VH-VL binders against Vacuolar sorting protein 39 (VPS39). Designs and how they scored, part 6

Target 1, 267 residues: Vacuolar sorting protein 39 (VPS39), of Arabidopsis thaliana (Mouse-ear cress) (q8l5y0r16to282)
Amino acid sequence: PARIDAVESYGSKLFAGCYDGSLRIYSPPESSASDPSELHQETYVLEKTVAGFSKKPIVAMEVLASRELLLSLSESIAFHGLPNLETVAVITKAKGANAYSWDDRRGFLCFSRQKRVCVFKHDGGGGFVEVRDYGVPDTVKSISWCGENICLGIKKEYVILNTANGTLSEVFPSGRVAPPLVISLPSGELILGKENIGVFVDQNGKLLQTERICWSEAPTSIVIQNPYAIALLPRRVEVRLLRSPYPLIQTIVLQNIRRLVKSNNAV

## First folded at step 7 (VH-VL)

Design c21 (from za4 with heavy chain S59K, light chain S28D; framework fv_zilovertamab)
Fold by ESMFold2-Fast, scan of step 7:
Structure c21 (fold): chain C 267 residues (1-267), chain A 126 residues (1-126), chain B 107 residues (1-107)
Amino acid sequence: as target 1 above (267 residues)
Amino acid sequence: QVQLQESGPGLVKPSQTLSLTCTVSGYSFTDYWIHWVRQAPGQGLEWMGSIDPSDSYTKYNQKFKDRLTISKDTSKNQVVLTMTNMDPVDTATYYCARDYTYSYDWGYGLYYFDYWGHGTLVTVSS
Amino acid sequence: DIVMTQTPLSLPVTPGEPASISCRASQDISSYLAWYQQKPGQAPRLLIYDASNRATGIPPRFSGSGYGTDFTLTINNIESEDAAYYFCQQYDSYPYTFGEGTKVEIK
C-alpha cells in the first residue's frame, strides 16, 4: 500500500495525498448489491489513482468547498478544480513552501519559505494574484491567519506580522523542547503551544483568558475539529473538549504518526 | 556545545556487517534529524540516509537498498548505522550530521547540515 | 537523481585575491543549496545555506549567490587558512547530492 501523508474529505469520497506524489480517490461501496446481507458493508474502496498529480510528496490538502477547489501543498502550492481536478493555478513562488494558511472568508493564502512570508489572493476568476511579500528573521515553523494579521511561530518565538506595514511584534517564547504551534479558531483567535499547554490569544497576541488546555506532554501537532482539540504527542493522540475545563475525552496510542489531518466527515 | 561523535570498528572484512554509532550531546536529541554521509578516500561526499529520532522515521538512498538500516537509542542519545555485506568499495570515512529540520517539519527533513561529527574511517579489507 | 557539477575542480589562488567557485544543478533546485568547507582530516563545515545566507561564525569574506540551476561561492580577499575542499549540496529532493568538490590551494 501507498504511504499516505494527507487525507481530505470531498462529499462522500476520500482524497489521499501520497508520498509518491499520486492522489488516490476512495469511495464507499454502492448499495445496489443483489444479496441483502451485503448491504451493510461499509469500507472505502480505491476508485481512482491520479498518477503524476505531483512530482513530490503531497504533504497537505484542503478542500475549499465554497470555491470548488482543492488546495495541495507538495513541491509548491497548487489549486485544482473540483470535481474534475483540472489544474487551475500553481503558485510558483510557493516552491519549497514549508507552511501555509488559508483564509476562506477573504480568499487569502499566506505561506512561508526561506525567511519570506508571501500573501496571495484568489481573484474569483480562477486565478491567484500576489498581494505582498514580507521578510522575516528566521525560518517559520508554524503560520496562521489571525484576522487581518498573520501569527508566526519562528524557532522558539511567536510573533504577529502586521500585514499593512510589515512590522513584527513579539508575543512570547514557545518553550525549550517543543516546536512552535499556531492554531487558528473560527473566531480569528489563536491557540499557541508552549511546552504542554495551549494558550488562548487574540489577533494581536494578547491573552484572552487565564484558563489553558493542559496536554499530558508537549504536542507536536494540534488540529481543531469542533468541538474537539486533537493533539499529537510523542506516543499518543489526546482528544480534548474545546470547552473549559478542557477535559480529556480520549487517548489513542500510536507509533510513527507524523501529523494530524483535519477531516470534514467521519472516516 | 553541540557535539556529534561517531564510533565503531576501523576494519571490516568483506561480506561482514558494519555497525557504527553516532552519539550526540549539547542539544535535545529528539529535536533534530540525523543523517549519515560517507566519503571514499580522495573522493566526494555521498548521502546514505537519515532518521528522525523522535519517531524512528527513516529515509534511505536507494543505492543501498536493503543493505542499510538506521536506528536510534533515545536512552543513550545514539543513532546507529548498520550495513550488511561490506565490500572493499565501501571503504570510506563515515560521518553523522545534524539536519536543521526541527521535528515534524513539513519538508520531511529537506534541510542542510549545520553540525557534523568528526568522522570515522572504515577500511574494508581481508 | 540531481547531478551537481562544480567548476573548477582545482583552484590555485594567491592570498589577498578573490576566488570564485561555480556549482550547476541538473535541474531547478530553487535556492536549496548549501556550501561546505572541508580541511584535510576534518569534517565538512557549513559555510552558506539557502544559496546566499552565511552560517553562524562564518567570516563575511564568504558569500554565496545564485538561483535555479547556477550557483557561485565567492571568497573575497582569500586567506591562507581558506586552503580546503569546497562542496556544494542540493537539498531540494532526496537523495541529497553533492558536487565533486573544489580544491582551493594557497600559493
Scores: ipSAE 0.000, ipTM 0.402, lowest interface PAE 15.8, mean pLDDT 83

Design c22 (from za4 with heavy chain S59K, light chain Y94W; framework fv_zilovertamab)
Fold by ESMFold2-Fast, scan of step 7:
Structure c22 (fold): chain C 267 residues (1-267), chain A 126 residues (1-126), chain B 107 residues (1-107)
Amino acid sequence: as target 1 above (267 residues)
Amino acid sequence: QVQLQESGPGLVKPSQTLSLTCTVSGYSFTDYWIHWVRQAPGQGLEWMGSIDPSDSYTKYNQKFKDRLTISKDTSKNQVVLTMTNMDPVDTATYYCARDYTYSYDWGYGLYYFDYWGHGTLVTVSS
Amino acid sequence: DIVMTQTPLSLPVTPGEPASISCRASQSISSYLAWYQQKPGQAPRLLIYDASNRATGIPPRFSGSGYGTDFTLTINNIESEDAAYYFCQQYDSWPYTFGEGTKVEIK
């Protein structure tokens, strides 16, 4: 049992990114009429371990199905072709990146490293081209595309980065209890974390509605899996419906969860 | 420059409560977990517990659960260890240490210690 | 709890010789192992993390290897300043646990 930091589904299989830098591929159980006493017939089984996939822990992965690519965040941001996992591109400028956001419609990648935000574009082939590099006043803790703009959680505040001119517009303070969280919705609108609440804003950082998601405690991570918002709170996970009044659907008590990861497909 | 510094009493009498403070500087206080580790004279290292200063979430070694409390004071960039009912076997050098967090999601403090305080010797004797 | 067992507990070495210290975990910890050096009267100092990565400022004579349950710290061409206690630590799960420590003595 290896320690897994990132999970992503690919077709019927599961990809697991490990702290040791290996990528583990799991296959679903096969229906076997010849062995009804099979103990693990409903458990995914390890099919392959790609040792040396990365030199650092694999902390995030995302299958870009429309482009037949696997995006991974580890030592840097890398793209591997699917299904063979050949290296297509490594964004060397993303070495030490701590957060990223992918815009699948436009094929745009943004990421933060140190006090900079960089934007790359998928060129339609296998390559990626740098579009822009922006200076920011402090280390970015959370980042998401919001239409043409980028929303950043920087230290104690939220700002909207205008990608056309590089200007930063203050949205509101992020609070003192938990780090800033910027969550993108399919509409291009955002949910911003403040203490124990989630606030809805448009792509320019303007308040959309007065109704908010009220978590039981300040979350350290939030993942959207429509129609649900899933938050990691101290000692538990809280699942809420993404519709007013955002009712609590489920509470899961879990131990030693490092972070929440989303999947493109249900498993 | 990252620095951690322990402070507190050098001598505690049996049955008294110990209070130690770890003051940090040179980085954002809420970004990294702080752990307490002790070492009895001439012996090995023993992990006591940890705190996430961003939300006060704590993890304790079960052997200290009923005696140990770790808290924080964000206004002073301090983590405080409080341990009740001190006994001579608790005589040790107490260290605070920073947990290296490689992800902005914080995790739950499952990393190595990249920076340590210098330690403070606490002797429990009458 | 994961139990970390170090061997040997005492290692006398002549300057210029290589030294090797083993650390065994009671269950698989993948590569979530660190090595620390502690000189008398000082705090522990991080040497190696993730089983094989050398920490900043650590001389290249120090190296780590291993995966799963068996790990080794190697000090090639040992120097007199390397006389110290060496501890392994797992960070796969709570509670964090350390090996008993190995005292490296220069003879």
Scores: ipSAE 0.000, ipTM 0.389, lowest interface PAE 16.7, mean pLDDT 83

Design c23 (from za4 with heavy chain T58K; framework fv_zilovertamab)
Fold by ESMFold2-Fast, scan of step 7:
Structure c23 (fold): chain C 267 residues (1-267), chain A 126 residues (1-126), chain B 107 residues (1-107)
Amino acid sequence: as target 1 above (267 residues)
Amino acid sequence: QVQLQESGPGLVKPSQTLSLTCTVSGYSFTDYWIHWVRQAPGQGLEWMGSIDPSDSYKSYNQKFKDRLTISKDTSKNQVVLTMTNMDPVDTATYYCARDYTYSYDWGYGLYYFDYWGHGTLVTVSS
Amino acid sequence: DIVMTQTPLSLPVTPGEPASISCRASQSISSYLAWYQQKPGQAPRLLIYDASNRATGIPPRFSGSGYGTDFTLTINNIESEDAAYYFCQQYDSYPYTFGEGTKVEIK
């Protein structure tokens, strides 16, 4: 068995991005019964291993269903056509990128690399064209589109990057203990992490409400899988509803998990 | 302000195990990866391996993987290099160095070394 | 592994002359290249990162250029204090690899 760093669903299948750079495709067991009360204990089976999919660990993947593309972050950011995984584009300027965000509606990619934030757009012909390249004062730990702007979690603060003029506006300082986290909501609004709380802000970094999501401890990763917010805490995962008062729905005690990845399947 | 300091034995006999400690100060220990790099007398620099002090994630140069272990002690702000079965060709100055690699929701980036320790010479001889 | 090749390996220069050191990668590393200076008995010191950005405190006589496989470190108006070894390093992929080093000697 290979070490898996990224998981993504595609139809009924699971794609697993591995530390050795291979992509593994798993198929569900064949369903023999449609009775919802019947117990099925079959597991996913390895259908195919795509060796040499990437030269480095595949650390993130996202299925862009509306475009029939698989986005992967590894040596750089690459786009592969679905279902056959033919290479459509490789963003060579994203070599060594540590974080990215995809705007599916506009077809815009942003990523951070070496104290820079770069923006590319899908040209509709299968290629990607560079739009802008911005300098930032320090390493970006978290990044997300927020409408036409980009919200960045830098070492000690959250900032909004104005894509038209490249100016940075401070939102508020990130916590001292926890890493900054920028989480995009379907509405285009953001949740920003500060210690053990999640703060709701609009696309310009303005506070939307006084109510907060309160995690039991400071999370290192948060994934939104509507209607849930799923947070990775030390030695556990907390699942909360994205509805005031944001009640705790489930706690999962886990060992040896490094990060959470977004999935198209329900929790 | 930022300091990295190596410590350990200056002399190791062939077939023995080397243990070196890198002690850091002047910054948040868990925010930066620590690497070990060595340099044989009159030779170039050779990367050995790295550790993420926040979760103990490790990477090793395959040349050393069967002999090299890197570990950490967060309470002391220390990273420890352990290498078994030392040979005279392992005589070198050993450096620890930091880089700003960090894990995020969707990955991490590889970085350069902005600060280095002063180095410690290890001689392997009978 | 990515092999880094430096030329020349030895470079004698007179104070006030420019010095140029080349570094070639066996495959494209984009701009993920750093240059370090090492004086005798000292640890390496970061000079240049991302191929062309000067590190904090580094004099403007030092500059870097290049992209892909071919990179150059330039020292304008070399001073006696610049006598040292210079190493390039790629951080495109693990294992990190260094050039052999260039010894800059003041005549």
Scores: ipSAE 0.000, ipTM 0.398, lowest interface PAE 16.9, mean pLDDT 83

Design c24 (from za4 with heavy chain S59Y; framework fv_zilovertamab)
Fold by ESMFold2-Fast, scan of step 7:
Structure c24 (fold): chain C 267 residues (1-267), chain A 126 residues (1-126), chain B 107 residues (1-107)
Amino acid sequence: as target 1 above (267 residues)
Amino acid sequence: QVQLQESGPGLVKPSQTLSLTCTVSGYSFTDYWIHWVRQAPGQGLEWMGSIDPSDSYTYYNQKFKDRLTISKDTSKNQVVLTMTNMDPVDTATYYCARDYTYSYDWGYGLYYFDYWGHGTLVTVSS
Amino acid sequence: DIVMTQTPLSLPVTPGEPASISCRASQSISSYLAWYQQKPGQAPRLLIYDASNRATGIPPRFSGSGYGTDFTLTINNIESEDAAYYFCQQYDSYPYTFGEGTKVEIK
C-alpha cells in the first residue's frame, strides 16, 4: 500500500506525494446520481501514478498557481511545470534541505540545510538564481519569509535574519515541549509558537501586542485559514478565531494525525 | 566540554566478532549523530556508518554489507559498533565522531565532524 | 560513490612559506566539504567546514576556498606545528568519503 506524506490541491484534482517517491493524481468523483437513496459512495478516483517522480519520499509539495509550477521537497527542492509535471528546475544546493518558504509576491525561495540558509529567486524564465547564502548558529527547524526578512526557529530560540546584511536578531527563546513554529501572515507579520501559546511579532521580531493565542497544549503544527487558526495538538485539533481574545471555536478528536494541510479553492 | 571515548579489545582473531563502544559526555546524547570512521596503519580515513541516537536510525557504508551493525544505549550514553567475520585487513584505528545531522521526513541535513574520539587500535591476527 | 582526489600527496615546506592543498570531487558537492588536520598518533581535528568557514579555535592562517568540484586549503606562513596529514571530506551524500590525505612536512 502507498503511504502518502504530502497532499496538495490543483484545480479539481488532488496530488499525493508518496513515501515510495511516486506522485499520485486523484480526480473528483462523478456526481450523476440524482436520487439520494441511490448515492452510496463518493470517493476520489486514482487517475494517474507518476512512478519515479522522485527517488526519495515526497514530504512536501506546494502549487504555485501564479507561476504554473509545482514545488516538491524530497531529496532536494524541484519545480515541475503544470499541468504536465515536467521537471523545469532542480535546486541542487537544496539537497538535504529540511525546511523551505516561498514568497509568491517577490518570487523568492529560501530554504535551510545544515547550519545555512540559502535564498534563490525565480528569474521569470523558468530558472532559479542564487541570491545569498547565510550562516546560522544551529540547525533550523522552522523557517518563513516575513516581509524582506526571514524568521528562523532554531534549536533554542527564534531569530530574525536580515537579508540585506546577514545579521541575526534574537526574538525570544523557543519552547522546550514542542518544536519551534513560525507561521507567516499575509501582512508580513508572524505568529511564533512557545509552549502552548502563539505570539504575534512584526517582520523585525518586535512584539505587536500583549494578547496571545492560548492553546490547551503545545501544538506541533498550525494552519491559518482566515478567520481561523487551526492547531494540531497531541490528541486533537483546536480551531480558534484569529481575533482577540482568540476564543476556542471547535475541538476535533482524531487519532493518528501527523500534520495539518491547507486546502486550496478548486476553481 | 565535549568528550568521545572509544573502548574495546585491542586484539581480535580472524573470523571473530569485534565489539567497540563509544561513550560520550558533555552534551545531549540524542541531539547529535555518531559515526564510526577507521584508519588502517599508515593509510587514509574510511567512513563506516552512522546512527541517530534519538531513534536508532542507521546508515552503513555498503562495503561492509551485513557484517556491520551500529546500536546505542541511551541509559549509558553509548554507541556500539559490532562487526562480524574479522579479517587481518580490518586492522585499523577505529574512531567515533559526532555531527549535527538532523534526521527528518524530508531527508537529512548532512554535517561535518566537529568532535572525534581519540581512537582505539584493533589488531586482527592469529 | 563520490571519489575525492587530493594533490599533492606529500608537500615539503619551509617555515614561513605558504602551502596549498587541492581536493577534487568526482561530481559536484556544492560547498559540502570539510578539511581535517591529523598529527601523528592523534585523532583528526576539524579545520574548515562548508568549504571556507574556519572552525572554532583555528588560527586565521588557515583558509579554504572552492565550490562544486574543485577545492583548496591554504596555510599562509606555515609553522613547525602545522606538520601533519590533511584530509578533505565530502558530506554532500552518503557514503561520506575522504581524500587520500596530504602529508605536510617541515624541511
Scores: ipSAE 0.000, ipTM 0.398, lowest interface PAE 16.3, mean pLDDT 82

Design c25 (from za4 with heavy chain S50Y S59N; framework fv_zilovertamab)
Fold by ESMFold2-Fast, scan of step 7:
Structure c25 (fold): chain C 267 residues (1-267), chain A 126 residues (1-126), chain B 107 residues (1-107)
Amino acid sequence: as target 1 above (267 residues)
Amino acid sequence: QVQLQESGPGLVKPSQTLSLTCTVSGYSFTDYWIHWVRQAPGQGLEWMGYIDPSDSYTNYNQKFKDRLTISKDTSKNQVVLTMTNMDPVDTATYYCARDYTYSYDWGYGLYYFDYWGHGTLVTVSS
Amino acid sequence: DIVMTQTPLSLPVTPGEPASISCRASQSISSYLAWYQQKPGQAPRLLIYDASNRATGIPPRFSGSGYGTDFTLTINNIESEDAAYYFCQQYDSYPYTFGEGTKVEIK
């Protein structure tokens, strides 16, 4: 009966964030599933339920493996130590935040709340320090680090926020009815969503190429797991190769998924 | 009430550029997407692409590569199809068709064609 | 691309008899399937959408069924004005694709 709103991989395990605020940890099956006859009986098993992990639904999670931290977005943004899940920090100013982005190299967090974008820095100890707070003209729907700057999907526009001076530069309209979607690539480039198309831009929001990823429908979430782009569509997941002409590799039917997560490729 | 009407040249020479116009009436021009679909004589229907008239966003069938462009003129309630380097194989009846704009509710952006234009036959011959 | 295959391609029918046209998708399209009627020299006309819903003004003798990959258009009490080509179309994903068409001929 547990409604799952967020999923994330941690090693070979699966973390599920639930509507009741609990965190559920699933372990892979006992035996290797290399034999095709074993695949039909392969099932992740509930290992642990952390009741009271959050007082509100857990709507997003991200494992920060190099720092041994779990980032979660619920009522606020919280960091828990791995593997024991002790609370390391809660970003009180992120109460009511609707989107975030993590820069693992610099240890920078940015998030949006209403018409504000806030930047925090991991201070090398167990804490976070506020760096800056920017005003933006409308509610931010999607956000991602792009180098030292931040790309924002605001209402129906994509803009680049210059973190040094707080200025906004327009990129292009995000489309009429689909919400904006900003995805960062390991290269530092971005994929910006427009209806059923993924458009490639550089760190300054400049168009890189005329070729685009053409999804079968407008995605609600995109996860990059090199060499694949994995998109959550209304009735299915599409896996595409992240190489022109971006061919469809696989279509997967999934149930009860609100958001996709990057997986750590355990052996 | 709702009407879509194609217009343009009935004859083009090989290597020339085709320009077709779809004029709409009886509804709010920016509320519906307009698609282009063609039909070679005695053959089936082939989807070419669409435009969202509210922001000029376009999506094209990859088959037409860089030779197809769809644009709009909101002041005239018109959508224009431009296709370069016409070949006799492009001889077809060209239709515009309207598509309902979805309001995001877990992504029903893909719809059927509820109204079609009457079609315009384009013959490519020297 | 999703390939839509129609059978039969030609269907002669006597007035008052039922006619059935099949449409098969090369992969699952759920219920995102429309049927169009096209008379010679005319534009296609929407008959059925979402596999089984009749469009406005379409008489009840037309019905659609199916889900996934297999779909059927049925005309239960065929009339002379039903002589036309019939096309199925998937709108599950771009590019939109159509069946090759079925010619219904009244004897």
Scores: ipSAE 0.000, ipTM 0.382, lowest interface PAE 18.0, mean pLDDT 82

Design d10 (from zi4 with heavy chain F104S, light chain S30D; framework fv_zilovertamab)
Fold by ESMFold2-Fast, scan of step 7:
Structure d10 (fold): chain C 267 residues (1-267), chain A 124 residues (1-124), chain B 107 residues (1-107)
Amino acid sequence: as target 1 above (267 residues)
Amino acid sequence: QVQLQESGPGLVKPSQTLSLTCTVSGYSFTDYWIHWVRQAPGQGLEWMGSIDPSDSYTSYNQKFKDRLTISKDTSKNQVVLTMTNMDPVDTATYYCARGLYYDSTSGYYPFDYWGHGTLVTVSS
Amino acid sequence: DIVMTQTPLSLPVTPGEPASISCRASQSIDSYLAWYQQKPGQAPRLLIYDASNRATGIPPRFSGSGYGTDFTLTINNIESEDAAYYFCQQYDSYPYTFGEGTKVEIK
């Protein structure tokens, strides 16, 4: 079987980015006649393999539905047109990028490469233009847009990068053991990871509330599917309602879960 | 050995401010949250609030948030509870407790170690 | 707030018999439930966490069970030393809340 490193939904289909650089497209199972036991055995079916989609492993993907584009992170950041997957743009300056974030409303891309954070803007016609390039003190582990600013998880701390003047403001330490996680909410607010706790901050890094999301273990990835927050923990997935008091709705224990859950913009 | 020790006044007059200190030893102070829990003579345990000593982030029970402040002094391994406008109904034994620590092998912990408690009587 | 309801509030038991205390949450707390023992004049002591895991140093006659909203603390072969108050506590969400407590009395 193919090693899958990234997963993303496109309509009813599932896109899987593979270690060999291929993109695999899966279609949902046929509608079942009334037999609950047979329904259990039906799964997504491989519809198409796009060999040579990338020369290196595809480590993250995101469908940009409003722009009819697929964003992929492999050796660099590339954009492919949907539904046909023709190459629209490749951001050559993103060669070796390890994390990215997309602002769909403004059409802004930011990514980290070594100790740099770069910003590009989509010109509407398929091209991208460089806006700014910022120096940062250490390798970025997690990155997300927060309004006009960018929140970075660097080493064991969170900082807000002010895009107008390039200044960095410390938010708080990310924790002793777990790597930092920066998760953007549709509101422009952020959830920042601290061990097993998710902390809410505004786009300037100011704490919003005393209530936190308490995961049973430190997550390595968090996906927001409103009204749910879905966290990948060691050997399990937790689904919590994204409303105070953030109750646990479901726990899923799965083998090989890191090959089934989509990337969160960090590698 | 892990130890938590509360200290502060045993008697507070109505409308005055209470200040209690929790001193910890036997473990890394910044690795565990510290919680304050009180118990009125009527037996009920009531969670008041907590602090993460690594960044001073606090959580308060909504019942107390207008008059409760929890702070820390890392150089002394101390957490301080400050409560304004004390009332006779606030008469209780006040405990500090260690908890909500993430451990990769066992998850996060409830209150695994408690101080001995300090009785605070509010009367005129 | 999540309300924790304990039954019974008073439980007289004979040495050697089992004792059971029930704790019900007003909404699902999964397994984020702890049990504490408090003897007169002492601080509470953690007995059980994550609904069924015994804390360090707790004898095997203490066991916990349950998931979601209904939880039970069981003390098998009860000893005179087990006369105490017992409290359940949810730590699924803020504010953390405790049950009213159950007084276990040895006959």
Scores: ipSAE 0.000, ipTM 0.398, lowest interface PAE 18.1, mean pLDDT 82

Design d2 (from zi4 with heavy chain F104S T105Y; framework fv_zilovertamab)
Fold by ESMFold2-Fast, scan of step 7:
Structure d2 (fold): chain C 267 residues (1-267), chain A 124 residues (1-124), chain B 107 residues (1-107)
Amino acid sequence: as target 1 above (267 residues)
Amino acid sequence: QVQLQESGPGLVKPSQTLSLTCTVSGYSFTDYWIHWVRQAPGQGLEWMGSIDPSDSYTSYNQKFKDRLTISKDTSKNQVVLTMTNMDPVDTATYYCARGLYYDSYSGYYPFDYWGHGTLVTVSS
Amino acid sequence: DIVMTQTPLSLPVTPGEPASISCRASQSISSYLAWYQQKPGQAPRLLIYDASNRATGIPPRFSGSGYGTDFTLTINNIESEDAAYYFCQQYDSYPYTFGEGTKVEIK
């Protein structure tokens, strides 16, 4: 069986990015073949395998619906046109990139590569142009846009990169048991992971409130599907409402889950 | 010492296929990218494409992608440029060049060593 | 494609004087810029890479500066052997592109 490292929704279809570099497209079951007693057993059907999609494992994908593009992270960052998946752009400077963030409103991409953070923007002609390149002191583990600034999880601490002057400002140390996690909200505010707690900060790294999201255990991944925060914990997924007091809405017991993926469609 | 040397026909007829070979010595062949750059008489330099000899990964200038192929032969330490449908405007000196600071992630290279260049004239 | 514009295209200089050549990129290329020297009948020779680093064997009278879109090659105390064409090249994004070249002529 194919090892799947990334999943993303596109309309009614599912895209799966595989360890062998292929992209697999799945279609929903036909309604005419449905049976009420078998509704819980319905599965998506493999429609197409794109064998030559990438030379390296596809570790992340994101559908940019407003731009009709698929963003993928593998050996570099590539953009493919939807629905036909023709190659639109490959960011050669992103070869070896390990993390990225997309700002859909502004059309800005940032990514980390080696000890650098690079910023590109989507132009009206379908291409991408470099805006800025910043040096950072160590390997970035997590990265997200926060308004005009970029928040980085480096080693065991969080820092804000000021894009106007390139300065780094420490926010606070990350936890020991979980990797640093930087999660952006549409407002430009951030949720930063610290052990079993999600902490709210503004785009300059200032604490916004004393109340926090409290997960049952330290998450390894957090995704925002407004109005919910979804965290991957050992042996389970917790879904919480993004409203004080951040109540637990649902717990899902899962096996062999590797990554949580944000979707523009129903979960 | 590091050496790169181009070889191939000096004259090609219009619509024919050009094949040029770049032979390298004095370093580990698979550790550096090889690029092809051409220069029309009295004109500037134009990058055509490149190959990573360790896995045959290629990058092409899109203006040539429909007729340009770059390949390698590791047993001979050679990179081969093949270009179809040659036209008189393709008359140029063709150079192969080595990419500086090869590493497994970087495709961004200045060219630290160049071959002598080989003049290819396209005429009947 | 990133367009590289060199000024001036022709630069007559007197031996011992400094010479400066400018190179402008149509969009930011960070420091991914190289300078090459080419004498008649010869292959180009790498002078400067990463905007300001001298290549092996290049005399200290050659220096480079710049970041983003504006770059300069400076030759201090120019010598007669420096008569040549000089080209800038970006290697930030494919396709790699070169400037038109500057012909440095000794008066």
Scores: ipSAE 0.000, ipTM 0.380, lowest interface PAE 18.2, mean pLDDT 83

